Miniprotein binders against q9h3h3. Designs and how they scored, part 159

Target 1, 235 residues: q9h3h3
Amino acid sequence: EDGFTAEHLAAEAMAADMDPWLVFDARTTPATELDAWLAKYPPSQVTRYGDPGSPNSEPVGWIAVYGQGYSPNSGDVQGLQAAWEALQTSGRPITPGTLRQLAITHHVLSGKWLMHLAPGFKLDHAWAGIARAVVEGQLQVAKVSPRAKEGGRQVICVYTDDFTDRLGVLEADSAIRAAGIKCLLTYKPDVYTYLGIYRANRWHLCPTLYESRFQLGGSARGSRVLDRANNVELT
Short names: E, the ipSAE of ESMFold2; O, the ipSAE of OpenDDE; V2, 0.75 times the mean of E and O plus 0.25 times the DockQ between their complexes.

## First folded at step 11 (miniprotein)

Design GB3 (at its last fold request DockQ between E and O 0.89; V2 from the best seeds 0.83)
Fold by ESMFold2, fold request of step 13:
Structure GB3 (fold): chain B 235 residues (1-235), chain A 97 residues (1-97)
Amino acid sequence: as target 1 above (235 residues)
Amino acid sequence: DPEEVEKLIEKLIELIRRALERARRLAEEGRVDEAIWLLIKARIIAYIYAELTGDTSLVREVTREAVEILREIAEKTGDPKAEEALKLAEEALKSVE
């Protein structure tokens, strides 16, 4: 069931990518306007398809905030996909190391911390904290899913620009925790998304590199971060 | 649940069709970067389909359609981005045939 659930969620995310987004872009919009924007478009009230009574009348795929320093760089995704096809027909083993090398070779280095929250005050409060951290420059870009008619948890994605830069990934975790986020975070490099690799895949790859758990009385950043590949705590 | 699997398969096929149709419209409008992004998306969805079903036929079909769309753009515009994208799509096609 887990593989099927992941593929269903992936399909919904792909559909959302193709619909319009609601964006607060700090590169062109004054930071003083952020709180009004957040109040107008709480993620628990923005509906996926523009239901009556929603703040949006049109479908919304994602709600996003771009920081002042945000510089989009997806890398050579077409080349990545072509090389992936060649690798699959080569007979060579497909391992986490080969995926890492493909990502590095094609400069597809971005990744994201993911968190899942039920609709309501906690989600809207968490999103507001993340959005402020982005506008203030502690984070670069984040997005959150709108409310789906089917219900269920919504996802906040907080992007980092280089999954091989462990320090940068850990600094993003710290900034998320400083915004008051207590839920489980998982980190997934974008290379897995661009190759359609989710959990329960036939190569037994683990797309989650890191897990972050909030910990009372813990480290200076307030979390324990586990490296999934080595089963080693980093904090 | 077999019915839920079949619904997901039908959804994946429809999403590919929408991505490719939109890519063709963007190509006709000269919006090369946006068209290329939709072709990337179509391939991701085809990868998800292949993992769910064990059937790589949609990866091949999407790759062939991407070559067709990109060749049209490159021939009409001479845009270097379209020409490079076409080369990459042709390399991908060679791997899946």
Scores: ipSAE 0.838, ipTM 0.931, lowest interface PAE 0.7, mean pLDDT 89
Fold by ESMFold2-Fast, scan of step 11:
Structure GB3 (fold): chain B 235 residues (1-235), chain A 97 residues (1-97)
Amino acid sequence: as target 1 above (235 residues)
Amino acid sequence: DPEEVEKLIEKLIELIRRALERARRLAEEGRVDEAIWLLIKARIIAYIYAELTGDTSLVREVTREAVEILREIAEKTGDPKAEEALKLAEEALKSVE
């Protein structure tokens, strides 16, 4: 992404986290109610700050779906941040391996597959597929951004519990593809998010660990997944 | 684009102020976990600001305010979560002072 797009998107995501969310929680709501909920709150129509004539009159930061087995575990983010500040002051080298070790030590292991889609029927269809996969147990939790006042692409985030568990990350990719998603996907560990590390940083760290591209007619998985950290094709 | 950078900086500062204001309000209501998460988010935004500008003053300011808020919660409620969060915030402040 060119310019300061990654930084602007990060700022907007932080703002969205602080506003109310629309949640379908499969832990407490019957799966039979999902289709009606999706019809009521399509992400292309839900407005970020509320609008007469949209499904919402009040601000909405995120539209989310929680799976039946969803159990939030962010790890020790406070300890991670304290250790990160100490590491910067210590003069010790800051590398991908060092960051990975801090994440493991503080159990900050979650990560997410990201996809960016224009507002419209394709976005709503993709979100519905992801939401059904979450409710049916193929994915754990997902969220999608509402329509911005200025327009632009919306993002769907699909979370996994452990970015060091390659098999789990690949299984999530497979489930996303099985839901009919064909766009580019990128995978980012939340440890980078909690430390404010994005595309442009002093340590030249790349927060994207995996990239998935849809592949017609060749792959049994429907995708080619690249491990960006090790420069190896996984599928 | 200098105008784009200036607007981003303004947005980050606004988000920090909003997060700290909400954290203080939630702390007064005894909503400890939510207050702690807002303080975590304020520090994330301060880290983004520091990398963008090279200025670590906001990291120091936000960490100092987090210590103040958490100390008030811990002293008022005796909540073990607030006491542990305070200890971690004090350790972080020592690193950025």
Scores: ipSAE 0.725, ipTM 0.874, lowest interface PAE 1.1, mean pLDDT 87
Fold by OpenDDE base, look of step 12:
Structure GB3 (fold): chain B 235 residues (1-235), chain A 97 residues (1-97)
Amino acid sequence: as target 1 above (235 residues)
Amino acid sequence: DPEEVEKLIEKLIELIRRALERARRLAEEGRVDEAIWLLIKARIIAYIYAELTGDTSLVREVTREAVEILREIAEKTGDPKAEEALKLAEEALKSVE
């Protein structure tokens, strides 16, 4: 994706964040209801703006599943933003290390594995697998974008609490692979999102820290994970 | 495509407006955390705008508006979260002026 496409997708994601979400919360809803909820709101059929004949009559920004251990703590995002603006004004060099330090300082450590899938059965099946993994406690929280009018790929986001915890990031990858997902995964810290840093930014920062590729017949993990910053395979 | 970029810029501006308006409504309803989050989102959108245009003026404007909204919330609710958010927004505003 070129820089423009990334910014456009970011704008769409920001718009979606402001609209109502369809949420299954495992903290308040019995796990036995998950299958019925998935059947009622398959991501390939839920429409972004509530098109006629869709399961939703009103706009939906995201479809999400919260695990029992989910905590919506995003850290000091406002402090992070203030520090970021001050840093830009200072004229000091900005590096990936700078962003990491800012994230740590302000406790903005969440990140997400991202996968893009075409609408249809494969997407719905993938989402169902992820949702089950969340409800079963293998993952903490996930969301999927609804179907757009123009079609195109839908995104599934699977979150981890700490992008600096390499083991936690790898465990989430393993859980995603165990759920039957075979597509390319990219891992992005939320700190880059909160600072409006996407591909082709003026600081030449890469918001993707890890890439996961499915591996047939490989280790129990079923994937190869690349550290993009260091260009090193972690698995 | 310059035309597509312009459309995106217009969309970003509209999204900021929506975020700020919704934040105000949420504030009036006493939904402080949600209001703060929308202000954060408004700032993110302004960052995207700044990256696309090279113009940081919108970041300043959004921050100024956030200060106003957060001040109103802090005064009405006395919520420590709103007070802290206000302080941070004021600090941010000073840094970008």
Scores: ipSAE 0.800, ipTM 0.917, lowest interface PAE 0.5, mean pLDDT 92
ESMFold2, look of step 12: ipSAE 0.816; ipTM 0.922
ESMFold2 (binder alone), look of step 12: mean pLDDT 84; pTM 0.806
ESMFold2, fold request of step 13: ipSAE 0.837, 0.822; ipTM 0.929, 0.919
ESMFold2 (binder alone), fold request of step 13: mean pLDDT 84, 84, 84; pTM 0.808, 0.808, 0.806
OpenDDE base, fold request of step 13: ipSAE 0.786, 0.785, 0.787; ipTM 0.910, 0.907, 0.908

Design GB4
Fold by ESMFold2-Fast, scan of step 11:
Structure GB4 (fold): chain B 235 residues (1-235), chain A 97 residues (1-97)
Amino acid sequence: as target 1 above (235 residues)
Amino acid sequence: DPEEVEKLIEKLIELIRRLLERARRLAEEGRVDEAAYLAIKAIIIAYIYAELTGDPELVREVTREAVEILREIAEKTGDPKAEEALKLAEEALKSVE
């Protein structure tokens, strides 16, 4: 990830979405099986393209946990894509506001808190905490990237169903902190991911809407949240 | 790093091939929204490839194939989303011919 172009990151993300996922689905699997599943598939050991020495011999795009009440809704991603191309062709300014409007119009509302951690015990421990919070109902759904062959940090994504629901986004942050997570978190709406808005994008957009930093006593829930789109501190 | 750039290019080509193959398969299954989305995504990735390599030929080839897939869906289903995606793909094809 570090030192790669926005185009490279977009291509890798799409490839991961198309490859098979390892999923613990709490809607159909007893919660008592989670700890065994986490032990079998620690993210630091699951390889992106498979390896005889890892838990997987075949490619894995993502490792995911679905909560009991998870109800997937991608919205009209095709309509969003068509509108995005029309916007680019029109010559109109591309801003956070125009992207937000496209997302609302096409009901592409989901978003996610992101945390980047090096492979190892800390990553596996953080993922286990998030997975348990999902299965216990404090979070809705989460996924973590497998270990890339080139190395580098792995990402944990914790989803909310509506990025325009600020309270819901902040509640997810609180639940992540309650799970013991202390690293930097950034929040990205899925519309930005679908449209390829990453670091150093050609439109010079900040690729995230919120930033959360752990500060004991800085908020009631141990974090300070910055609204990056409006450059305003929320806590 | 030249070798790193070559690997990126190979990844983009592989991704385009898989997107078009999956779009065609999903179209056969009647999954219009997903098929159209992946066909349009293939065009976008081809444009990224063209920006990186300076070679627009892949954009022409990918866009022609995407138009074929989307036209087939639109003709079979009459789905407005497929028709909108087809219009977008035809505009892209005209810009690179």
Scores: ipSAE 0.000, ipTM 0.183, lowest interface PAE 14.7, mean pLDDT 78

Design GB5
Fold by ESMFold2-Fast, scan of step 11:
Structure GB5 (fold): chain B 235 residues (1-235), chain A 97 residues (1-97)
Amino acid sequence: as target 1 above (235 residues)
Amino acid sequence: DPEEVEKLIEKLIELIERALERARRLAEEGRVDEAKWLLIKAIIIAYIYAELTGDPELVREVLREAVEILREIAEKTGDPKAEEALKLAEEALKSVE
């Protein structure tokens, strides 16, 4: 609620990234084992800090599925952080264009489609659909947050390689919809996440580039995608 | 709220210490990609700390530690990924000193 809310969100996100992950890695595990793994670790039941009554007794930061062809590329995040610090101390304007330039210069190009769902059957069902799409090769990699101590919505993140590649971003949206996902989706470049820029930030930057809404009936791709920066409907 | 800011700062320091400790252990095991990932996280957290406190010294300390860990990995394994990460970390450290 105050001026450091963005920093709190960044700290929580970093803690989750650093804690152990539960991973189904299709590069080394047969696809036939996925259903059993999903049944063992439903995200609505896996607890963030561990609980004897949950599937995990120890902390879990994320539950993830890696596709067969998944090859992580984070770019030059170290250079990005140094450049970001220099930018802040320089007094130069901080704008979406400046962040885009930093991301391109340092090759920090990945991004993700986000969906927020309450704990329960719908979350577990959505995650199972996404996980199967990843293992089948329609998506590259995805993760879902465990259940927080205080409750609240959990997030599923579906990653793409390059947020500047609109066609690739839209193809991921199509695959998510084909997997049966009908909720609101928003797309965020990882550069914003690495720099700790969330909705509550002092530069009033909108970290969301695209918004996808399920379209019932006649849409060939199953959704309408809005470019939020330009307020232009792409599909 | 000064109390909330103090708790956040303590949490950020804890996260950095945990990341560096685990990165060092993973480096000793030759697990280059995982060690690099944790070092990147420690650096990101150090910058968040600098923004909150106005004190960039922790960023320099974390980068110095990252350079040391990556140098050990590169020397022991000869892994090109570790050598590239070392070069990037050295350049980042040079830019903030």
Scores: ipSAE 0.021, ipTM 0.514, lowest interface PAE 6.1, mean pLDDT 82

Design GB6
Fold by ESMFold2-Fast, scan of step 11:
Structure GB6 (fold): chain B 235 residues (1-235), chain A 97 residues (1-97)
Amino acid sequence: as target 1 above (235 residues)
Amino acid sequence: DPEEVEKLIEKLIELIRRALERAEELAEEGRVDEAIWLLIKARIIAYIYAELTGDPELVREVTREAVEILREIAEKTGDPKAEEALKLAEEALKSVE
């Protein structure tokens, strides 16, 4: 009975995207400046709406790190939106396969691994590890949410170029694990985000495509990855 | 929870207003891709509003405003991306009216 959780998540995500971001851009900033930037803006202390006592006095929507080779390509989001509206009014079934087809047709292929952590040392340490992996070229781009006024967990998002490229998604998981991350990871294609589809939606779509669990003493990968859509173990 | 639903509705309307205002501002600066993205976002939020209230009127209103802003961008810049976005937004407006 989560009521309007999906709508609240969509509204909050839009607000965050519209507010200013704190960005370390490795395409224009020397990698040697990263450690000082991470020390200045630990995500557990950066506040969503600003606070004179925090690192920021103004609102911050996201804290992000762009890799040297990062080239943003959101695809044809306008065409995707128009096709989605047409699909909704057509009465045709809305399924994971239909969304996958729309995403491929309009080249809206990016996706992300998500991890949720409580504010504190573990969050800041995890973010620093991810940020270093991005700057060193093992990952392409990542962002982390600032601390909300009411508290709660913060999210780290690690992006990949193509959610249909299973090997690329798994390589990103391996790089996240190599950075020392041991918590649960879930993978979501950006097409779901752009269309405003979250966990509780009227079409009963599961926006999570993959799930990664850390495995102590397991395989060389350090994790078990499950394909949630087909309920198949990949590792 | 009627109070919680009303609060959410107010937040959605405010986000639409901010997105439309910012899109016009970005368009004036020649930042066409970002302006188009905000107009898409405004329409997504209007659909969420329609689902909550059962009232599709805001979807029609926001789509009309998006068409007008895109027409201004296309006329001012001649940007092919804005011209294509305008065509798609006009077709979307026909589908909701």
Scores: ipSAE 0.170, ipTM 0.559, lowest interface PAE 5.1, mean pLDDT 83

Design GC1
Fold by ESMFold2-Fast, scan of step 11:
Structure GC1 (fold): chain B 235 residues (1-235), chain A 116 residues (1-116)
Amino acid sequence: as target 1 above (235 residues)
Amino acid sequence: SPVEELVEKLLELIARLLKRIEKAIKEGNPEKVRWLVIKIRIILYIFREELEQLPLSEEERKRILEIVEELARLVDEAIRRLEKAKTEEEVKEIIEEAIKLIEETIKKIKEILEKA
């Protein structure tokens, strides 16, 4: 997007992971401090590489909020990598189903809802809503990219523990919608990241498993969720 | 060129990941070391896949693939040496050697792309 290839975007995400993160950790910080933290570090104004005129003078890779019950579990990623190499050598078809089975076997189950927004008030408002949902316990963990040197859209990532747990994925979508988010959401399992499955992959796999579109109705919050791998509507 | 920028960015990321591995070993965090190794392998995989899509002659593609495969072999060797390292000085030496290999690899690939 914005003229960059999927590989450029993946490389930038990896670089961001290595740079310092701005973290609000609800496991050690009172919830009452969140609003001040959000006001200090609006993602539209936090710059990727720092600027004396921005909230940060030093590089920032990600801005993150950890929920009170957050406990990261990456699974057996080394075993997953070995099995992936064997699968590629085997001549067996590489499909969403075979990757799902690899992920289950190696307990690499986490995934995330993604939303892409232009820098500005709508991004900052969306992030504040997500951050509050995390601190209040409706979501477990989330992060947002800072404003890139190259410009373009920023991404909010909202994580779930198990991409095969359809109810958990749908509950996260509902919490995102309840926070006032109306844009398109796509869900990507972390196993795809560990295996290098991006937009223009050799196996022609869709890099996302679920898609959520906002629907008008009731309190103006609700969504239609599609399982993209099976072309099945979940809601 | 955009291809040269991509190559430089990906290989520089591997160098940065190697430096993070050094720090993680010093901190006594084997989980972080494992994760960083995985990221290096993902970057090498992305690099190989991108080469399949580039408008290069088969000879040029083959030469770059040979260079990338040799780098992958040497990086894997460095990772095995890190697992057996007993001192912080040994870790530093292994990492610095690996980073120099990455710098040499960037130069070799740029030379091929400039003549493509």
Scores: ipSAE 0.012, ipTM 0.394, lowest interface PAE 9.0, mean pLDDT 80

Design GC2 (at its last look DockQ between E and O 0.53; V2 from the best seeds 0.00; counts 0 for: pTM O .790 < .8, SAP 80.166 > 70)
Fold by ESMFold2, look of step 12:
Structure GC2 (fold): chain B 235 residues (1-235), chain A 116 residues (1-116)
Amino acid sequence: as target 1 above (235 residues)
Amino acid sequence: SPVEELVEKYLELIARALKRIEKAIKEGNPEKVKWLVIKIRIILYIFRELLEQLPLSEEERKRILEIVEELARLVDEAIRRLEKAKTEEEVKEIIEEAIKLIEETIKKIKEILEKA
């Protein structure tokens, strides 16, 4: 290891963002076609660069499902970056609160629940459940990474449109659990990604806002959610 | 070195985005072009922040930042020229020039890092 694992992973994610995506778009494709699409493109079999024997012959960066309410809006990312630079020179303390305010001001409010699963049936089953939840309207947007050549864990990202809307984030957690997902979930606002703020950053900010753990005997939501920024259990 | 590999990886992302812009223009997809331009600006911003964190001497950091700011200016110029371009040949020329500048920038930065 060279001590830059997070930076390499970020670069690889940006490369994947720019490569072709396999998309089921509920805004233009009938819901009855979803099961066939899922069977054609299981994430454990779709390869990053189109290996022989895979369903795809071309590179795939992400496999995605867009819900009926999907409205892409990254917000004012350029303005956010400029204001962030100005904040750093202002002498004001850099805290989760000041970063939250910048995100609000520039409408860079999206975030995502993340789960990491090994390739195979459990991953494909989890993705299928998430994809159905998106098409049915319980979630708005999700994506899953294709299988890497190394065969390591893959990530499912389930987006929410406003990380400051705690109830909306918790509703997404509930919808994920209702789809049968029982693994650990972590929630990360997109603002951290756009500013290059990783786990080991200069400002000691925590990019993971929430953690969710499945619990059969827990709250009515069926999960135990910890607010990492304030170290408070929400459920 | 690990630092050289990381620098090259991030600057190659810009070249990749430019190649995707050329393709999007040929396909008549202006929304994809807009999205890719935003990505280029994000990559440049993140790369500048990365340079603050890399184990560089004060001299190396200053010199590399100067080179990166010049690259950013030239990439912005290329994007403005693409907005005015009328033919596929003009687009191809602009993109090829920009990619060559990125390759030269990578080489220049690697030379600085090797001297250290």
Scores: ipSAE 0.620, ipTM 0.851, lowest interface PAE 1.0, mean pLDDT 87
Fold by ESMFold2-Fast, scan of step 11:
Structure GC2 (fold): chain B 235 residues (1-235), chain A 116 residues (1-116)
Amino acid sequence: as target 1 above (235 residues)
Amino acid sequence: SPVEELVEKYLELIARALKRIEKAIKEGNPEKVKWLVIKIRIILYIFRELLEQLPLSEEERKRILEIVEELARLVDEAIRRLEKAKTEEEVKEIIEEAIKLIEETIKKIKEILEKA
């Protein structure tokens, strides 16, 4: 509603990242406890700042589930940022291809599928499906935003290890669909986040690489996945 | 102004990240420290982009950018000191000094924006 919407959204995202997280960690917690944890912390009822009547009395930034094999690897972010500064100073064109090459060189490869849903039973059901897929090993890591004080949509983020591995990205999409998710999905590599590239950036880059739409008329569960930058269908 | 509030919000995020780093060090969580350091660097990149969009004279923008660049250098120095700290008292002193500096930076930037 002002000229700084993207900057306000980025600030809110950073604040959420720094506030406490509610985590189900399958590396240290038995899978049999998941259903009780999901019932205790449905994302439509967990409030961002700990409102009366919510399951939380303290602020919550994210609700997350870590898979049994989860091993975080951020890569060489410091080297990435130094190379990015050099690239900007060089006057060379800044394109998706040059960012991809920097990400590969510095091993900053993680990315995520994003879905936005209104607060309610559909969000809670979708999150429960995703969380079970993570604990069962079909997905590696996921998180969901808590309910904002003024309402609005909540976001589920499903991470993959390597945004350059198209097969892995598509396998994650398939696992999301198998969990019962039918809404629009978009895929964003974390390298854009680490370099401060968001929706309204001065380089006019699209920060999302892929778009996934559920196939309603198919004889089997499937998705139509589009490469947004090249306008090419992958499925 | 809304712009001044947004600038202050970003500077406050850096202060919060430093407080979280202190807690993560105390809890013996080096992965959390690394993650928070990455967050601080992302905040600084976004903050520089924000400053280029402010409705300021070229002279005012240059002065604020100089202050922000000095802040970035001092934050990096605080992180390096934290990596070498051996006691909880040293960690506390480094964090408190860094936060005080951020508060002074907020005041300086606000003074420039108020004159604009």
Scores: ipSAE 0.494, ipTM 0.729, lowest interface PAE 1.7, mean pLDDT 83
Fold by OpenDDE base, look of step 12:
Structure GC2 (fold): chain B 235 residues (1-235), chain A 116 residues (1-116)
Amino acid sequence: as target 1 above (235 residues)
Amino acid sequence: SPVEELVEKYLELIARALKRIEKAIKEGNPEKVKWLVIKIRIILYIFRELLEQLPLSEEERKRILEIVEELARLVDEAIRRLEKAKTEEEVKEIIEEAIKLIEETIKKIKEILEKA
């Protein structure tokens, strides 16, 4: 594995964030139109740069679905960044607890379950399941990366409002599993993204708080969720 | 090297973000400007971590870090000035100056990296 895969993915995510998004907004669009929209813009066929023959002629950064209860609130990200810079200058120890406190103080509490899937039917089916769960109100918001030229894995991101709300994080995992998703899921708070904290950072901070593995025949949740910081199973 | 390629990619992202800030300002979209500034800061944070992995001399690393810090200050100052700007002409001037300074800064970083 290329030791810089995380930084590559981060760069691609930053680039994608800047480009136009294809959005289904359930607040303004009838749920009955979702199937037609999914058929029009299957993630495996939507191309990052609008390649000839793709459903999109222009660059697309993300394909997203907004639920009825979705409210974009990122908190005070600028204040968070300023506090982070001041903390680094202070020479005080930086811990996961420090970042949690910064996130709480500045109300930057969003996080996401991440899944990586190869382009194709399985990805499109997974996305359709997630999109339905969002429109049905089981999830608030999700996005998927378009197909890259290189045919690499696409990422689906399913957001939660508060990474400190363990129950909410687990409920989102359950909803994802109920949508038929069986792959590995990792949960990352957005605070780590906003501070540029990725793998192999100088502070040895792990940006992945939770890991979910699908489990056959077990608990009603259909998954085992591991707290990565404490190495404890939550389910 | 893979790290050098990433460094170049992040420099390109900064340049793209700046062009988008200009466009967002021309469109009268201050929320998009703020969002793009946040993205630039993220890019700079990651860039700083990547620089720690480059086979640079301490002097070269120090110079690049100083340039990155200057760039961050310039971006913050441009944003503060934009928030206070009352006319489209003032906004335009602030942006044009900021873009020029940022492009010069990026050029300086590239020049150091190419000589390393």
Scores: ipSAE 0.684, ipTM 0.865, lowest interface PAE 0.6, mean pLDDT 88
ESMFold2 (binder alone), look of step 12: mean pLDDT 81; pTM 0.768

